# Ledger of designs, part 1: VHH binders against Testicular acid phosphatase (ACP4)

All scores and structures are predictions.

Target 1, 367 residues: Testicular acid phosphatase (ACP4), of Homo sapiens (Human) (q9bzg2)
Amino acid sequence: LPEGPLVFVALVFRHGDRAPLASYPMDPHKEVASTLWPRGLGQLTTEGVRQQLELGRFLRSRYEAFLSPEYRREEVYIRSTDFDRTLESAQANLAGLFPEAAPGSPEARWRPIPVHTVPVAEDKLLRFPMRSCPRYHELLREATEAAEYQEALEGWTGFLSRLENFTGLSLVGEPLRRAWKVLDTLMCQQAHGLPLPAWASPDVLRTLAQISALDIGAHVGPPRAAEKAQLTGGILLNAILANFSRVQRLGLPLKMVMYSAHDSTLLALQGALGLYDGHTPPYAACLGFEFRKHLGNPAKDGGNVTVSLFYRNDSAHLPLPLSLPGCPAPCPLGRFYQLTAPARPPAHGVSCHGPYEAAIPPAPVVP
Unless a header shows other numbers, all headers, positions and changes below count from the first letter of the chain; antibody chains aren't numbered by Kabat.
ipSAE, averaged over its two directions, is called F for ESMFold2-Fast, E for ESMFold2 and O for OpenDDE. V2 adds 0.75 times the mean of E and O to 0.25 times the DockQ between the complexes of E and O.
[cut] marks letters that were taken out.
Atom coordinates printed by the task and the answers are left out, and those that the model quotes come from them; centres of patches stay.

## First folded at step 4 (VHH; framework vhh_8h63_2)

Design c1 (from b2 with G98V)
Fold by ESMFold2-Fast, scan of step 4:
Structure c1 (fold): chain B 367 residues (1-367), chain A 121 residues (1-121)
Amino acid sequence: as target 1 above (367 residues)
Amino acid sequence: ELQLVESGGGLVQAGGSLTVSCAASGRTFSDYEMGWSRQAPGKERELVAGIYSGGSTYYADTVKGRFTISRDNAKNTLYLQMNSLKPEDTAMYYCAAVYEGDYSLSEYDYWGQGTQVTVSG
């Protein structure tokens, strides 16, 4: 455990429960989709709102001694991708984190909390432009041409053929990714109590999960995982570290930065940290970075800072403490910088991206 | 369940303009991120421009300022307006689509057969 006081927190969380992203031609629920998903495909559900409110309450309890009970613009910055489900997730989370500001509180006047976003095409921080990056395409191609990937794909030939027949979907071109989209639809339906087709047995769902893990591994893992990270999750990791450096260097009152994003955001960040566990982050999963000062050297500004990581992927259990490979907790910030350097873009930028600088809000203007 | 058909290619002189189109059939076009890629003989396919379901766009540095991507969701059609064409823009141009969602670590799912653009100079 770090022995010093908490000085800064960065949180990256996945949106809450949503409607399926797509249907498939032979989906037995396709014709009643508008009744089942009244808000539309990919939209946050009432359960998604509940999950985010619960996550917000967890964060309030965890940071009760650190964070003011009232929202203060100078203490907290919230950034979301430009999707209705992530923006709504951020708002629901904030209702749990700042319950005194929530509508219906008898003793508090409701105070709206700003959630910042940028157009999807410009979001290099949370929604990486991988399709517009030729270098990333080369790295992904190298991964899909690897013997392990090809052997697994060949081993699933019969399974994928049966999946095509049952779903009516062509899997030609990107079979593992298209299979993942089928899994996503089935898992959404199961989570909402809808009967699954007879062919969607537990063994089929397990195989689809294995297929998804291999496909995700190709995107964020070996070969050249560090180079892939420099173009994706390493950008966000670099921004988190740069945000802390700026807060410390300029003496800013900012205590917490919250990022409302996607499973792909968390997967890319886990890849950059060497912490991908083979599983897709569940709804409202939260990865936290906690920066603490050592108690023994109060005279040195920014000396002996440590970084702790946690991953909350199950609301029924305590968060999982995580350790950066090669740096058991508490990890000194200097060592954290050294170990993550290969996964972070250099200051001058890399292929597809120019020089990087973390976008954090300016300190509040003092009259 | 999405089919893409390109049209509008042809021969054009250097400095000229040309618009290529892509007609989509099948499920709702407005749910898809759309893009244009090109491939010249002996070269790898390269992404030229893309447009998200919400209308945000991105361009390759080689075409930025010269090409404009746009979409008409009512007509299920994607356009690429190409201005100030150069001989090096000569390529087969392919229309592409992907359902926009959480798994942004993906390439385009659907591709057309292409339309040839030849720039003489």
Scores: ipSAE 0.270, ipTM 0.647, lowest interface PAE 4.5, mean pLDDT 85

Design c10 (from b2 with E100Q)
Fold by ESMFold2-Fast, scan of step 4:
Structure c10 (fold): chain B 367 residues (1-367), chain A 121 residues (1-121)
Amino acid sequence: as target 1 above (367 residues)
Amino acid sequence: ELQLVESGGGLVQAGGSLTVSCAASGRTFSDYEMGWSRQAPGKERELVAGIYSGGSTYYADTVKGRFTISRDNAKNTLYLQMNSLKPEDTAMYYCAAGYQGDYSLSEYDYWGQGTQVTVSG
């Protein structure tokens, strides 16, 4: 099948390597945390900067025939969540994508590239209104009260009790999410060559990974995965498709939109696409949407544009090509719209508060 | 381990003002997103306000413009200033704390025991 030229790209990537988000009470490294993490908890590390610079260089190589070598405001838009680590990740990525604009280049004058953000509480695009959304709470509660979830939780009763004793951390409230936070801290420490406590054996780490997968599944997977997506990752998916629609309809010069975000952003987007693989996206993981013109095909319903997806989760390997369930790559844009419709907010919008929209009477019956 | 203790509840006349506070102990308060939820008799618990460590705030439509959430990281204390109180604001008010960052922000991790606010007509 002859693929046409690339016309638009949307990229969603996770920030680079960071310090742990939190320590736990019995953490043997807790008292020296300020020495180990001089920039603070949750802050981007030098390794995180390196990972993002490398991702930027990968993107430069991938799009060298498509994207101008110089940054042009009309061609590229960059949006980040309002966290130091995501803003810094975006800047490091851009230094790799536009090396001539990077600080310290002896051949070029440094030119700053704008990275746009919004306050965390207002970020419905990349952070979603999860905590302020009563309907999402109801859907999550349904998932956590399900027999399968409760049976798994009961099976881990002994493990979780031992974890509380070893960490000094209470798991009351959201036990699986709090266990995931412990895993995050241990993985950050291990990645930086710090010795793990003796109780954090490979078996313990494997069990914590299984616990995190179940908790993630409750947030972005069944039951009612499509409805959860409408309140979360479907919002971002809808924005990506709407951006392309505007570019094509109005003939805009915009070639690329970049979103610097979190593992939760990628997980919610993967959920909306039906592509969650049971794994947390690693640092600098990148999910790409590539829109290509299909030349000379008299396709009836698909138009002349196709969508291809890739997932880059390992800098040592080529990106993994992904296929939307029910549409092998490259997917005709019309089919992509149809298949993702249940996971995207409907045209009238999605209510997080439920009752206010539910009170609208049905359209009047014409006699 | 984080412990949350609410105070400042009481009886207030409609149109009046009241401030409830939440004292946090046991962990670094500034690492948490903080919030206030309420539960009225015969009703489900609702989130009324939230505040991130950076100061960004959220308010439920029912209280927007009347309630102000604030935090004092030096004192490990969260506040909810309630103005123009209505009888329908009568509820048990709960302080909540949640981890910030990359993971789901849907549920709070720690809850207090609550403080009763009663608004008379």
Scores: ipSAE 0.294, ipTM 0.650, lowest interface PAE 3.6, mean pLDDT 84

Design c11 (from b2 with G101S)
Fold by ESMFold2-Fast, scan of step 4:
Structure c11 (fold): chain B 367 residues (1-367), chain A 121 residues (1-121)
Amino acid sequence: as target 1 above (367 residues)
Amino acid sequence: ELQLVESGGGLVQAGGSLTVSCAASGRTFSDYEMGWSRQAPGKERELVAGIYSGGSTYYADTVKGRFTISRDNAKNTLYLQMNSLKPEDTAMYYCAAGYESDYSLSEYDYWGQGTQVTVSG
């Protein structure tokens, strides 16, 4: 039986290309950083705007039959973390999703689209993990003390010593995490055509990528990946499912929720879904949750709705269809709930978070 | 690159108030997430309060409603105003700074040497 019509979409995407977050002490570009990055460190670049506009156009094409051609407050809700780069990414994306009419049309009207945010310290939904969660820190420590992590760290002792010497950056305390910051700076510089120092060979960059993958795995993966998810990506996963449940239960006209966020947001969500692939999400990467009416027998198939996932990590290629482990697409919503339950916070709450009930914004008042 | 020096610690009676401060030297203070952590003898270090570069704050449940964190970017100084102090608040208080990141960091990047706060009975 073919899948039925789309009824709800949740999209989580990473901001576009940005300036480096920091320089390292011996960075050859450090003294001219203000010239190279006139908008400031960590700020969205023109390329970042282009990537998000392109993602928006992709989403317009994908949802042309589902979403109204003009923005309607009752159909779409956009939420961003409180960072200039994510807020600007959301606006660029929306320009692609809801383009202004062609120049010269007297009927064309630009309409501002609201992007909602909350203070960084209060953002339990899109900023994972929070520094104020002692239980999460204990789970992370357990992962870093694991034999596999320690053996890799020992194997990189010589590499990390050389990296410290070349960068002038102390790696004491958190060597793999601090090494990841060097990779971020180098990758940003390379993406903008800046010459890398001679020591930053392709082999060095590959080793830094392996270090990054191991550290990310410690944050969102085994051991105790489900418990880590309950404190991180499971919160967002629970909110997405709760938003759909509310829309369906109350008959709301809401069709799409968009979340403009970070690579860590996508990594934590991938961890909660059991779908982390060892790679950092690139700029403007988008993970989509598509809810469709199920055309099968509800008594046999466990319900009237299915969930499909896609991951778009390369604008030159079609989105990758993803399958929840243990539930090939199209996954019945009831089965999706069962399989993700260990990764989602229970109603009574978890360590660091009290009882959690995801609330979508109130339905727009009908004019 | 960044150095943090705490001051303002001392002896205070239960129910009293004390302000500790942290002076940062370097040209990047405004770009950091700042925090206060404490460690009592024989206990693990506990994060008590933090403040992001944009000014939003967070507190440990043990100090909510009693402690207030603030920053002065023009003076490169972080503050922790401690009210209704309890003997349980006795600890070495450490100032910390970390870069705000797309990937949330579990640890701060820079630490001060600490300032002792002793609350008597």
Scores: ipSAE 0.396, ipTM 0.716, lowest interface PAE 3.7, mean pLDDT 84

Design c12 (from b2 with G101A)
Fold by ESMFold2-Fast, scan of step 4:
Structure c12 (fold): chain B 367 residues (1-367), chain A 121 residues (1-121)
Amino acid sequence: as target 1 above (367 residues)
Amino acid sequence: ELQLVESGGGLVQAGGSLTVSCAASGRTFSDYEMGWSRQAPGKERELVAGIYSGGSTYYADTVKGRFTISRDNAKNTLYLQMNSLKPEDTAMYYCAAGYEADYSLSEYDYWGQGTQVTVSG
């Protein structure tokens, strides 16, 4: 079937470049950290602002025929986690998406665009409070006790011991997860032109990337990937589908929902879709859900609407079209619902979480 | 590196109160999500309470209404005020810190050595 007009878009993106979250005891840069990172650890950098502005410009170009050139509250809803870096990322993105409203334009009047957030402890949609969920810990434990995970951990015993000696960081308790933090610090320093210590060779960085991939797989992949998704990314996936359903059912003018979040948000969502590729989402990575109507015959399993997915993980390349496993593009909405059902929580909720609802902006006629 | 040292544990009678403390050193304490976990003999480690950098809190159903978690960022100290203690609260109590981090999906990153709380009745 030829694809008809775009009717709704949901976008989930990672914040831009940030300062490292941590240094380690033997970090050669730790004594000058306040000079290197004047805004503080974990805070969005100027490069992060640039990356988000660029993503916004990409989205403007992609949706030029779909979105009004000016921001309209009835057309676009923006939701962020309650972190400075994600809130600032959303603002920078919006400056690229709505350049007529951007500060600093010689001809534009600045019009602030609302970005909605909720307290971190209450953010079941984008933050997924996995640390406070006993059932999720049982599922994660099952994955870490699996032969594959334990054999890999044993195989890295010598590597992890050397890493502990070089960094001065204790890896006791959660060695693969703590190794992940070392990788984050090193990659951040390298991205900002800082010399890496001699022990941080390309082979060391490659091994750290493999360690990170295995640990991420334990969090969002098998065993029981669908049940893990019901407690995490399936909540967001369910909200996206429910948002579209509500927009269509009530004839709302809402065209786009944007979620400014974290790599963990994207990883959990990829897990729910069966699309985790073994890689951590880079800064400003964006996963898009595009809903289109078909002209003529309705789609077999979902009426006349289809869902398409894209993943933009490199600003130098075109976005990657993605297909839901078992549903080649264009995927009928009904089939998309059917295939994702095991990963989405039921309406009454699951362990650790109550009932789930779509986030829709206030009705335009009833403030 | 962040180091965590717990204190304040001891023997207390059922129905009594006790405050355990966790002193953090080495790094900016205010950037961390902090928590308290406990482990009784022969049981799995249980998350008891947590507090985000912004002050929002969460509690296990077993302790809601009895325990209060709080933090003092100026003193780099985390507290757990335990009221109406029951024999079932007997456990080793561990202080934990986690980055409110992109790549730390579910676990705390730093743990203390624990402080023993024993409730007699």
Scores: ipSAE 0.222, ipTM 0.615, lowest interface PAE 4.5, mean pLDDT 84

Design c13 (from b2 with D102E)
Fold by ESMFold2-Fast, scan of step 4:
Structure c13 (fold): chain B 367 residues (1-367), chain A 121 residues (1-121)
Amino acid sequence: as target 1 above (367 residues)
Amino acid sequence: ELQLVESGGGLVQAGGSLTVSCAASGRTFSDYEMGWSRQAPGKERELVAGIYSGGSTYYADTVKGRFTISRDNAKNTLYLQMNSLKPEDTAMYYCAAGYEGEYSLSEYDYWGQGTQVTVSG
C-alpha cells in the first residue's frame, strides 16, 4: 500500500517528571518534603524539563520535512490542561521543537509560543471529571463487581492490610486506586535517588504495579469499554478526527495539534482505541496520530487518507508503531472512523454531556 | 488519614438560605479536590458541587446559580452556601475529598457521615 505525504499530525503527551502528588503518614521523607521538592508537590522537576525538551527535539527530527523550522501560528496549535506541570511541559517541549539558533539580543531571539488552556472544571477534552457523571459511576461499579476484579481484590487482602500498616494510609473505599497513590510516591522517590523503606521491596513494587493495572483496566476497559470511552477518551479521539476533517474540508494550513496532558488522558485515549497495554504511561510519553494522503487513486485524492499511530514510551528506543484492532497500519481513514465509532460520542451527545464539539482552534488572525 | 466532619445542617423554609461546613482533619487538605454530594431517601447520590485545589469550581445543573462552594485551606474547611432553597433540596449532604491530577477518572476517596438539610414547603 503506497503511502503519500504527511498532511496532519495530532500529538498527545504526558507532562515530564514531577514531585510526588502526596506523601503518606509513615513516609520517612515527609518532614523534609519542602527541602526535597522546593517548587512543591506535583510540580515539574528539572528532569521533567529535560525530558520534554528531548521529546521536542525528537519531534523536530521526525517532522523536519513536514513542519517549518520556525514556529508559525497558522501551522501549529498547542493546548494544555490548566496545571503548572503540563503548561511548563508544553513550553519545554516547544523549546526543543522550535529552537532559537539566531544570535541577537534576548528580545530579538526570544519568540514566545502561545499555549492555550481552559479551567480544569471546564476541560471536557483533556480532563474527564467523571466524579460528576452518574452513568460513568454505574459503568465503573459493574467493572469492580466483576468476578475477576473481586477475586483479585480478595487475593490481595493480606497485602493491602500490610500496606495500610506500613504506610499509615487507610485504603477503605477504593483500595486499589488508593494503593496506586502509594506506588506513585515510591516511584517518584526512587527516581530521585531517595532510599525506599525496607518494606518497599521489588516484590511489593511489582504487586502495586499489578494492582494499578487492574484498577486502570476497570476505568478504561471491559465491561462496556466503548460506552466508558464515549464519556472519556472518545471525546478527545472525536476531537482529533474532527480537527482533521475541518482542516481537510476548509483547506486550512494547520499541520499539527499538540495536547499537553496527563497519564489519565493517554490511558482514556488508549482505552478508546482498544490499545491499553496494562502499563501507566511514563513521563513525556507521546501518542501520535499521523494522517497521510494515499497516492494510489487520483480520482479519489483527498478521500484516500490513512491514519498511522505511534507510541513513544522510552526515549532510549524508537517509537512503537501501533495498529488499531481490526485495521493494520496504515489504516484507511474511513475504516478507522468506522471501527472507532462505538467509542466516540455521537453528535447528539451522551449521558452527562451535551453534543460534543471538536476543540478546533480559531483561524489565525492576520493584521 | 483524612477525616471529614460536616456541620450546619437543619430545617429551613423554602426560599431561605443555609451554609453547611466540612472540617477536615489531616495535613494534606490543600492537595484534594473537594465536593458536596447529597442523597434523599430512595434516590441515587447526586454530586452537587466541587472545587479543585486551585479554586476552579463546578456545579450540577440542579443547583447552578443557587449554590456556591468555597474552601479555606488555612482552616482545612470546605463550605457550601445554599440560596433560594427548594423542598427538592431536602437531603443528607455529604462532604467528599479526592486526589486530583493524574489517573483521576472516578470517585472521591474520602467521605463524611453527612449533615441533614430539610427544606419545608
Scores: ipSAE 0.360, ipTM 0.688, lowest interface PAE 2.9, mean pLDDT 85

Design c15 (from b2 with Y103W)
Fold by ESMFold2-Fast, scan of step 4:
Structure c15 (fold): chain B 367 residues (1-367), chain A 121 residues (1-121)
Amino acid sequence: as target 1 above (367 residues)
Amino acid sequence: ELQLVESGGGLVQAGGSLTVSCAASGRTFSDYEMGWSRQAPGKERELVAGIYSGGSTYYADTVKGRFTISRDNAKNTLYLQMNSLKPEDTAMYYCAAGYEGDWSLSEYDYWGQGTQVTVSG
């Protein structure tokens, strides 16, 4: 059957460029950090605002025939994690998606668009489970005990020891995760034109990237990737599917749900879909779920919907079309739902954080 | 790096109250997620309370409504106010700190040596 009109879109995107999350004792830039990052560590930069405005403009172009030119509360819902960088990213994105003035209306003022959030400690939808999930930590321990993980860690013993000496930072406890924090700092500094220390050669950065990939794989990949997903990205995946189901069942005018979040959010979602590619999502990376109605006799085919996925990780190129393993595009919604079921929490199931939140808010009460 | 030292533990009667504190050394205390874990003899360590850099808090079901976690960034100090104490709250209480970032699946990065709380009754 040929693909029909777009009926619903869910978008999950990473915040834009930010300041480093941390410094390390031997960081050559630590004494001038407050000058380099006047807004503070982890805060969105001007480049981050630019990246999100660009993503918003891309989305406006992609959905021009689908979305109203002006923001309408009943058509679009925006949800962010409770971080300044993700909230500001959402606002910058929306400025690109819904420009202040339409062509021919230069005097129109910018209308604020509501961005919804929940306290960080309560946000099980867009963040990985915190350290309070004993079951998830058991699954993570299984991954660290796997032969491939142990062999790689042994191979990096000398590298990690040298990294401790170069940084002055102890890697005891979680060496791969702590090494990733060093990589984050170096990559942020390099992105802003700061010279890297002499020890941070291209080979060192490649090794840190490999360490990061192994750490990520342990969190979202085998063993028991599906069970890990039920506690993480599967919650978000389930919410996206439930959002569409509710829109369809109730005949709601809602066209788009946008989630402003983190690389960890995208990684968990990719894990749930079986689509992790070994790479950290770049700033403003966007994973899209597009729901289309099949063309046919409307009386006969009224329930036929397909799901298409895209991943935009490079603003210079077209988005990458993605296929769910076992369901080539266009994937029928029923098959998509069936294939992802093992990665989504069961209907009656308890997550590490209790029952998961509903992603669609109650219908607004208006006169 | 960060160093954590707990204090304030002791013996308290069932139904009583006690506050334990954790002094941190390091300029970036305000950037960390902080937490309190406890371990009773013959039991595994459990996380009882946590607080993010922005002040958002979480509690284990076993202590919710009885314990309050708070932080004083000016003094680099974390507190756990424990009310309506029960004999089963008897444990060594550990202070912990973790990086608050985009990826929060890891265990805490730094741990203290612990402070003993004993509840009689």
Scores: ipSAE 0.349, ipTM 0.685, lowest interface PAE 3.5, mean pLDDT 84

Design c16 (from b2 with S104G)
Fold by ESMFold2-Fast, scan of step 4:
Structure c16 (fold): chain B 367 residues (1-367), chain A 121 residues (1-121)
Amino acid sequence: as target 1 above (367 residues)
Amino acid sequence: ELQLVESGGGLVQAGGSLTVSCAASGRTFSDYEMGWSRQAPGKERELVAGIYSGGSTYYADTVKGRFTISRDNAKNTLYLQMNSLKPEDTAMYYCAAGYEGDYGLSEYDYWGQGTQVTVSG
């Protein structure tokens, strides 16, 4: 059957470039942090705004035939975590996606676009709910006690001791996670052209990247990867699938749902899909779910609908087409549901979450 | 470096109330997510309550409706108001602080030495 038109798109993207979240005691840039980061730590930079505007323009081009040129509340729903950087990223993205409605356009044509959010403590969709979930803590502890994790940690004893001396940080408790946060600071500084300390050689950065990959694997991968996903990325995956089902069941005009979030959101979602690639998602990375119907075979409870995935992690290149393990693209929706079922929370909920309801789209207006 | 010192623990009768406090020294206290964890003898450490830099809060089901977490950024102090105390609330209570980062939200970065709360009855 020939591939049919797009019927629904869900997009999950990381915020743009930000200032570092923290410094470390021996950071050579610590004394001038306020000069380097005038908006404050963790805040979106001008480069971050540019990256999101560019992503929005990419999405406009990709969906030109599918999405109206004007923003219509019944066609697009935008949801962000409650962080300045993600809310601002959503706004910058929308300025690229809907240039006619962008702030700074002629006043007569300017129309603000709503970005929805929920308080950080209540955001079970777009953030890891780890600190408030005892079961997740047990699963994470199990991962850190695993032989592979402990063997790697032992192998890095000398490296971690040197890192502690160079940074002035204590690595006791969660050494790989604390080392990962050092990497975050160094990568933020490097992205802004700041010289790295002499000890932060290419070999050191490679080792920190390996440490990061192992620590991220502990959060979203084996052991019990499916159960971890049910508490994290599987919730978002379930919401995306439930949103499509609701749109079809109720005949809603909703075409696109956009989620403005964090690297942790994308990592958890990739974990739920079995698609974690060993790398931290870069700024403005975007994971897309594209739902299509085949001509002559209308959807029947998702019957002849297919799901295609893409991952855009480099603005200089075309997005990477992704395939769900066990289902070559384009994947029939029914098969997609079956393969992802172990990673999605059951209807009755899981140990740290009651039954989850997908985000309610804006009520359609009947003329 | 952020240093955390808990105080206010003690012996209290079942059904009573107690407030424990955590004094932080160092800059940037207001940037941290703060929390209270407890550990009873022979048991795993349990997260009791947390508060984000923006003020939103969360509670373990075991204490919800009985305990209230609050912070005073001007005084660099975290509080846990405990009402309707039960013998099962007997534990060492630890103050913790974590960065509100993109990843690694399961871990606190700084911990205090704890304050003992004993509930009789």
Scores: ipSAE 0.367, ipTM 0.687, lowest interface PAE 3.6, mean pLDDT 84

Design c17 (from b2 with S104D)
Fold by ESMFold2-Fast, scan of step 4:
Structure c17 (fold): chain B 367 residues (1-367), chain A 121 residues (1-121)
Amino acid sequence: as target 1 above (367 residues)
Amino acid sequence: ELQLVESGGGLVQAGGSLTVSCAASGRTFSDYEMGWSRQAPGKERELVAGIYSGGSTYYADTVKGRFTISRDNAKNTLYLQMNSLKPEDTAMYYCAAGYEGDYDLSEYDYWGQGTQVTVSG
């Protein structure tokens, strides 16, 4: 029978292209960084704006039959972390998603669209975990003490020593994390056509990518992946499911929730879903949750909702449909709830977090 | 790079107040998340307060309402104002700095040598 109608969608996307987060002592470009990155380190670039505008246009096309052509407060909620790059990314995305509301269009009646945020230190939904969570630090320590992690680190001893000499950067404390910051700077420079140092060969970049993947695996993967998820991506996953439950239970007009965030947000969410693919989400990567009513049993009306996942990590290709492990698409909502339960925090709360509430304020209801 | 030097520690009576400071030398103080950790003899290191580059703050439950963290980017200085001090606040206090970025899952990148705070009573 026919595919059921879309009733709710939640989108989590990474900000667009940005300047490097940091420089390193021996960086040949450090003295001209202000000329290369006029908006500042970590700030969204013109390319980042373009990527987000394009993502917004993709979402407009995908949801044209579902969303009103004009922004309606009761239909869409947008939430960002409190970073200039994520707030600007949300605005650029919205210009593509709601072209009738976009600034600078002579055909459009431009209308500002609210983007909600909370102070970084209070953002347990999109920034996980804060440095103030001792339990998460304990779980991370267990991962770094694991044989696989220690063997890999020992295998890279010579590489990391050479990296210290070439960069002038001490890797003491968190060698893999510090190496990732070097990779971030090099990848940003390469993406913008800047010459890389001779030591930053393709082999060096591949090794840094492997180091980055191991470090990410320690944060969101085994050991104790479910417990890590309960403190991180499971919080966001629980909020998404709770928001849909509320919309359905109360008959709310809310159709879409958009989260403008970071690669770490997507990585933690992928970890909670058992869907981490070994790769860092690229700029403007988008993970979508699509909730549909099944039309094969109309007598149940709303009792047979399904969840579909997609991941858009390349604007040149169609989004990749994803399946929750153990639940091929379309996944019944009840089964999705059951399978994700170990990765979601219990109602009574967990270490570092008490019971948490839905991130979305009550949407206005039509009288 | 960045170097951190703490000062202002000392002996204070229970119920008293003390401000410890951390002077940063280096190019990019304003870009870092800054924090204060403490370690009492025989105890593990405890993060007591932090402040992001944008000014938002967080505090451990043990010090919330009594301690105030602040920063002066023009002076490259971090402060911790400690009020209503208790004997349990006796510890070596360490200044710390970390990169503020997309990946907020690791500990601080730079640490000071510490300044001793002793609360008698």
Scores: ipSAE 0.311, ipTM 0.666, lowest interface PAE 4.0, mean pLDDT 84

